VH-VL binders against RNA-binding protein 26 (RBM26). Designs and how they scored, part 6

Target 1, 75 residues: RNA-binding protein 26 (RBM26), of Homo sapiens (Human) (q5t8p6r532to606)
Amino acid sequence: TKLELRKVPPELNNISKLNEHFSRFGTLVNLQVAYNGDPEGALIQFATYEEAKKAISSTEAVLNNRFIKVYWHRE

## First folded at step 17 (VH-VL; from i06 with light chain I29V)

Design q03
Fold by ESMFold2, last read:
Structure q03 (fold): chain C 75 residues (1-75), chain A 120 residues (1-120), chain B 111 residues (1-111)
Amino acid sequence: as target 1 above (75 residues)
Amino acid sequence: QVQLVQSGAEVKKPGASVKVSCKASGYTFTDYYIHWVRQAPGQGLEWIGEINPSGGSTKYNQKFKNRVTMTRDTSTSTAYMELSRLRSEDTAVYYCARDHWFEPYGMDVWGQGTTLTVSS
Amino acid sequence: DIQMTQSPSSLSASVGDRVTITCKASQSVDYSGESYMNWYQQKPGKAPKLLIYAASNLQSGVPSRFSGSGSGTDFTLTISPVQAEDFATYYCQQSYNLPWTFGAGTKLELK
């Protein structure tokens, strides 16, 4: 249910901005900015797998930035 | 075999509109942005805009914002560009080209081009 | 808009020569250590053909005599050795920022 973002510009790497894009796919139960000590990284957790799958499968640019990458989070 | 096949040449008068089609085959249509690029006779390349055919989101070069509309039909894997209020300066070859959504690494497949002539 | 200054505008060469074409962007086209500069070849009456993407990567099916280099604002396309089929116009193009922009082109002609 967890997605990991990379290459997020620091000025967009905040709860308000990330929620703006990702809440359209479902209910966010966890959102950690600057994840794992990376100022360009974030962790996003949806309530369900299907919501997370919808988000990672989208080809729309995250916050109008084609360089931001979304991956499945690996523990 | 990946292909983009465009509609045929158009001759228009000033003030008219044109709609050019770009039919994709041989790949997953919604995985690639479609860009439109034009080239006036003897001149270089000019980017007009893009469409993400998955959701239909568009971005246009500001030069054309109020005159261009890009659409697509995912059931026929076809992208369209409509240019309105034509002027003689719009005479050019119009290309569609694809660009994979994951990385903007340029346009790896181009249509054959559609020649538009705008004259009185 | 990112302006692309391409040099030279035209160039004459013989088969077997080494040619270098340069492209300078008005601002950096780098994002997280990768350069978003691409090179195309165009022959009269035909659509452009992608040669090099992300500054230095050879597109599939393109001969290894083509190479690209550079980062930031300064980029180079090299053809060595030039072959008869290489006489064409070459364009650089940045894919970093919308609108995407092209250099004015470099026409490579047979001496």
Scores: ipSAE 0.573, ipTM 0.899, lowest interface PAE 1.6, mean pLDDT 93
Fold by ESMFold2, last read:
Structure q03 (fold): chain C 75 residues (1-75), chain A 120 residues (1-120), chain B 111 residues (1-111)
Amino acid sequence: as target 1 above (75 residues)
Amino acid sequence: QVQLVQSGAEVKKPGASVKVSCKASGYTFTDYYIHWVRQAPGQGLEWIGEINPSGGSTKYNQKFKNRVTMTRDTSTSTAYMELSRLRSEDTAVYYCARDHWFEPYGMDVWGQGTTLTVSS
Amino acid sequence: DIQMTQSPSSLSASVGDRVTITCKASQSVDYSGESYMNWYQQKPGKAPKLLIYAASNLQSGVPSRFSGSGSGTDFTLTISPVQAEDFATYYCQQSYNLPWTFGAGTKLELK
């Protein structure tokens, strides 16, 4: 249900920008920028697994930046 | 066997349009961007644009933005490039090439090329 | 757009030689510790063939006599030893920013 972003440029690592891209996949219930002390990291949580799966399976560049990586988050 | 097979050579007059096809086989079509690159006779390589066949999103070199359209048909694993308002300087070999969506590590498989000749 | 300056434009060599081709980008092509510079070989009438990706990684099926190095703006392709089948034109290409851009090419000819 939780996805972890890496390599997000700091100028794009904000709630408005991340919401612009990820809200198309479903309902966002949590957004944490600069996650775990990483200014290029973020945590994104969808309401359902299927929404998160749709987001991580997408081949579209996150925020028009092909270097931003999306992973399943495990705490 | 991974391959990209392009449509045959075209001869056009100035002002016309051309549509080149690029049929993919041997891999998951939607996992790879399709790029289009051209090469004028005796010249180097020029990037025209790309399409992500999963959702169909495109990016074009601004030089061509008002004259080029890239599309794809996922049911036939085929990408298309249409270039309009042709000029003699559009005479070139046009290539399609694939690039894995996850990392932009260059274009690992290329089509054989489609020769376009534009002359009066 | 990122300009790619490739040197030399042509080069003559014998089988067995070591050759070096350089490529300079007008700005850095590095992102998070990787350099997004790729190298291609092209023979007349054929499509380009990827040799090296991300500055120094050998593409599958490419002979180990090809190698790449560099970072930031300055990159090199080395062929050692040159074989008869290596006479071709070589292009560098950055995949860091759109539009993707190529160097003007280096023609490697038999001496």
Scores: ipSAE 0.581, ipTM 0.896, lowest interface PAE 1.5, mean pLDDT 93
Fold by OpenDDE, fold request of step 20:
Structure q03 (fold): chain C 75 residues (1-75), chain A 120 residues (1-120), chain B 111 residues (1-111)
Amino acid sequence: as target 1 above (75 residues)
Amino acid sequence: QVQLVQSGAEVKKPGASVKVSCKASGYTFTDYYIHWVRQAPGQGLEWIGEINPSGGSTKYNQKFKNRVTMTRDTSTSTAYMELSRLRSEDTAVYYCARDHWFEPYGMDVWGQGTTLTVSS
Amino acid sequence: DIQMTQSPSSLSASVGDRVTITCKASQSVDYSGESYMNWYQQKPGKAPKLLIYAASNLQSGVPSRFSGSGSGTDFTLTISPVQAEDFATYYCQQSYNLPWTFGAGTKLELK
């Protein structure tokens, strides 16, 4: 249910922006910016696996930025 | 074989509209952006715009002043570009090309081009 | 818009030569350590063909005699050694920001 974002511009790497974008895929239960010491990283967690899968499968550019990448988070 | 096949040559008068089609085959249509690029006779390449994989978002070169409309049909794997209020300066070869959704690493597959001639 | 200044506009070479084409962007096309500059080859009456993507990556199926380098605003396409089939027009193109923009092209002619 966890996704990791990379290459998020610092000015876009905030709770408000990320919540706005990813809430379309489901319910966010956790959202962390500047994740793991990476100012361009973020961690998002959905309530269900299906919601997370929808998000990572989306071909829509995150925050209208094609350089932002979405990966499954590895524990 | 991966390919984009475009519709045939068009001859239009100034003020008219043209709609060019671009049919994709040999790959997952919805994994790629479709771009349109034109080339006037003896000139360079000019980017017209893009349509994202889902077709829900388009971005156009503002040079075309809202004269261009891009669409795509997933069921037929076909992309379309319509250019209205044609002028002589629109005479060019128009290309469609694909660009993978994941990374903007350029246009790796191109259509054969569609020649548009605009003359009175 | 990002302007792409390509040079030279034309050059003559012989088979076996080493040729270099330069492209300068009006602003950096780098994003998070990658440069979003692409190079294309176009022959008369044909669609452009992607040669290099992300400044230095050779597109699948493209001969290794083609290479790209550079970062930020300055980029170079090198062909070495030039082959008979390489005489064509080459374009640089940035995919960093919209609208995508191309260089004016470089026509490589047989000397």
Scores: ipSAE 0.861, ipTM 0.956, lowest interface PAE 0.6, mean pLDDT 97
Fold by OpenDDE, fold request of step 20:
Structure q03 (fold): chain C 75 residues (1-75), chain A 120 residues (1-120), chain B 111 residues (1-111)
Amino acid sequence: as target 1 above (75 residues)
Amino acid sequence: QVQLVQSGAEVKKPGASVKVSCKASGYTFTDYYIHWVRQAPGQGLEWIGEINPSGGSTKYNQKFKNRVTMTRDTSTSTAYMELSRLRSEDTAVYYCARDHWFEPYGMDVWGQGTTLTVSS
Amino acid sequence: DIQMTQSPSSLSASVGDRVTITCKASQSVDYSGESYMNWYQQKPGKAPKLLIYAASNLQSGVPSRFSGSGSGTDFTLTISPVQAEDFATYYCQQSYNLPWTFGAGTKLELK
């Protein structure tokens, strides 16, 4: 249910923007910016696997930025 | 085989419109942006615009001053570019090309091109 | 818009030569340590063919005699050794920002 973002510009790496973008895929239960010491990283957790899968499968550019990458978070 | 096949040559009068098609095959159509690039006779390449995989977003070169409209039909794996208010300067070969949604690493597959001639 | 200055406009070479084409962007095309510069080859009457992406990566199927280098604003395409089929026009292109822009092209001719 967790996705990890990479290469998020600092100006876009905030709770409000990420929440706005990813809420379309489901319910966010956790959202952390500058995740794991990476100012361009973020952690997004959805309520369900299906929601997370919808998000990571989306071909829409995150926050209209094609450089932002979405990965499954690895524990 | 991965390919983009474009519609045939067009001859138009100034002020008219043209709609070029680009049919994709051999790959997942919805995994790629479609770009349109033109090349005037003896000139270089000029980016016209892009349409994202879902077709929900288009970005156009402002040079065309809202004369261009890009669409795509998932059911037929076909992309379209319409250019209106044609002028002689629009005479060129128009190419469609794909660009993977995941990373903007350029256009790796191109159509064969569609020649547009605009003349009185 | 990002202007792409490509040089030279044309050059002559012989088979076996080492050829270098330069492309300069009016601003950096780097994003998070990666350069979004691409190189294409175009032969008369044909669509462009992607050679290099992200500054230095060979597109699948492209011979290893083609190589790309550079970062920021300055990039180079090298062909070594030049083969008979390499005589064509080459274009650099940035995919960092919209609108995507191309260099004016470099025509590689047989000496």
Scores: ipSAE 0.861, ipTM 0.956, lowest interface PAE 0.6, mean pLDDT 97
Fold by OpenDDE, last read:
Structure q03 (fold): chain C 75 residues (1-75), chain A 120 residues (1-120), chain B 111 residues (1-111)
Amino acid sequence: as target 1 above (75 residues)
Amino acid sequence: QVQLVQSGAEVKKPGASVKVSCKASGYTFTDYYIHWVRQAPGQGLEWIGEINPSGGSTKYNQKFKNRVTMTRDTSTSTAYMELSRLRSEDTAVYYCARDHWFEPYGMDVWGQGTTLTVSS
Amino acid sequence: DIQMTQSPSSLSASVGDRVTITCKASQSVDYSGESYMNWYQQKPGKAPKLLIYAASNLQSGVPSRFSGSGSGTDFTLTISPVQAEDFATYYCQQSYNLPWTFGAGTKLELK
């Protein structure tokens, strides 16, 4: 249920913008910016696997930025 | 094999419109942006615009002053580019090309090109 | 728009030679440690063919005699050794920002 973002511009790497974008895919239960000390990283957790899968499967550019990448979070 | 096959040559009068098709095969159509690039006779390459994988977003080169419309049909794996208010300067070979949605690493597969001649 | 200045406009070489083509962008095309510069080869009557992506990555199926380097605003395409089938026109292209823009091209001719 967790996705990891990479290459998020610091100016876009905030709770408000990420919440706005990813809420369309489901319920966010956790959202952390600058994840793991990476100013361009973020951690997003959805309530269900299906919601997370929907988000990561989306071909839409995150925040209209094609360089922002979405990965499954590896624990 | 992965390929893009474009519609045939067009001859148009100034002021008319043209709609070029680009049919994809051999790959997942919805995993790629489709770009359109043209090349006037003896000239370089000029980017016209792009349409994202879902077809819900298009971005056009403003140099075309809102004369371009790009669409795509998932059911037929076909992309379209319509250029209106044609001018003699629009005479060129028009190419469609794919670009993977994940990373903008250029256009790795191109159509064979469609020749457009605009003349009175 | 990002302007792409490509040089030289034409170049003569012999089979076996080492040739270098340069491309300068009017602004950096780097994003988070990667450079979004691509190189294409085009032969008469044919569509362009992608050779290099992200400045230095060889596109699948492209011979290793092609290589790309550079970052920021300055990039280079190298062909070594040049083969008979390499005589064509080459273009650089940035995919960092819209609109995507191309260099004016470099025609590599047989000496």
Scores: ipSAE 0.861, ipTM 0.956, lowest interface PAE 0.6, mean pLDDT 97
Fold by ESMFold2, fold request of step 20:
Structure q03 (fold): chain C 75 residues (1-75), chain A 120 residues (1-120), chain B 111 residues (1-111)
Amino acid sequence: as target 1 above (75 residues)
Amino acid sequence: QVQLVQSGAEVKKPGASVKVSCKASGYTFTDYYIHWVRQAPGQGLEWIGEINPSGGSTKYNQKFKNRVTMTRDTSTSTAYMELSRLRSEDTAVYYCARDHWFEPYGMDVWGQGTTLTVSS
Amino acid sequence: DIQMTQSPSSLSASVGDRVTITCKASQSVDYSGESYMNWYQQKPGKAPKLLIYAASNLQSGVPSRFSGSGSGTDFTLTISPVQAEDFATYYCQQSYNLPWTFGAGTKLELK
């Protein structure tokens, strides 16, 4: 389903950068930067739950930044 | 319970290489970065680099670039650090230490240290 | 690289004293409201032991007589009251930016 990113530096919070990292886990069907008015936030949606699970379970630093956090999005 | 056990002391000549092992037990090996830190006799602590054992990605202190290689074997929960073209200044105790992937809150468990002596 | 300046380099104290050790980073180690400064204790012949993480959080199993404070570039480790087992060398370490760097250490000795 959907993953929420937090603590993304605003200069890295763009579609090209986030797609560069997250497309390796699966097919992205939605990508919203500066999500919910937060310049450090983003929303990422994969085509399947299994792809999203792979992404959130990864311990790889997002964009070589260990401070960027990935959570399950809650509606 | 949680433990990092390192390989034994090494004596080497300048120009040689050394490979130190760090075997983890009591926790999920792939949840923690393994860092390598050294301490020359009577001196402070110096960070060498890190490996994320989940994917094997590494970052090295530029001071050691081209001389250090870090690897791991997830089937044995073991991390390795190889230092090449040894110099007398590489004489130190070498530690491995773990750091949880989620937050870089420092290194909460350390190996016992491996003494490397590099001499003429 | 972030330089870490630790003061003093050596300190003598008696059991029961209050001891403070300072650490100054050459740039801020804060990210999103957290300070990535950690403190370790090291006794001769042994590996360092984590005491304080993220400036002020006490590591599990560490006595409450140890405390940390500070933000940005200025950090303090306090031991109060000092006990016999606290005579050791103490290091600050930033985990904000690679390479991770340590202060030069503060040796706490019994008077």
Scores: ipSAE 0.606, ipTM 0.902, lowest interface PAE 1.5, mean pLDDT 93

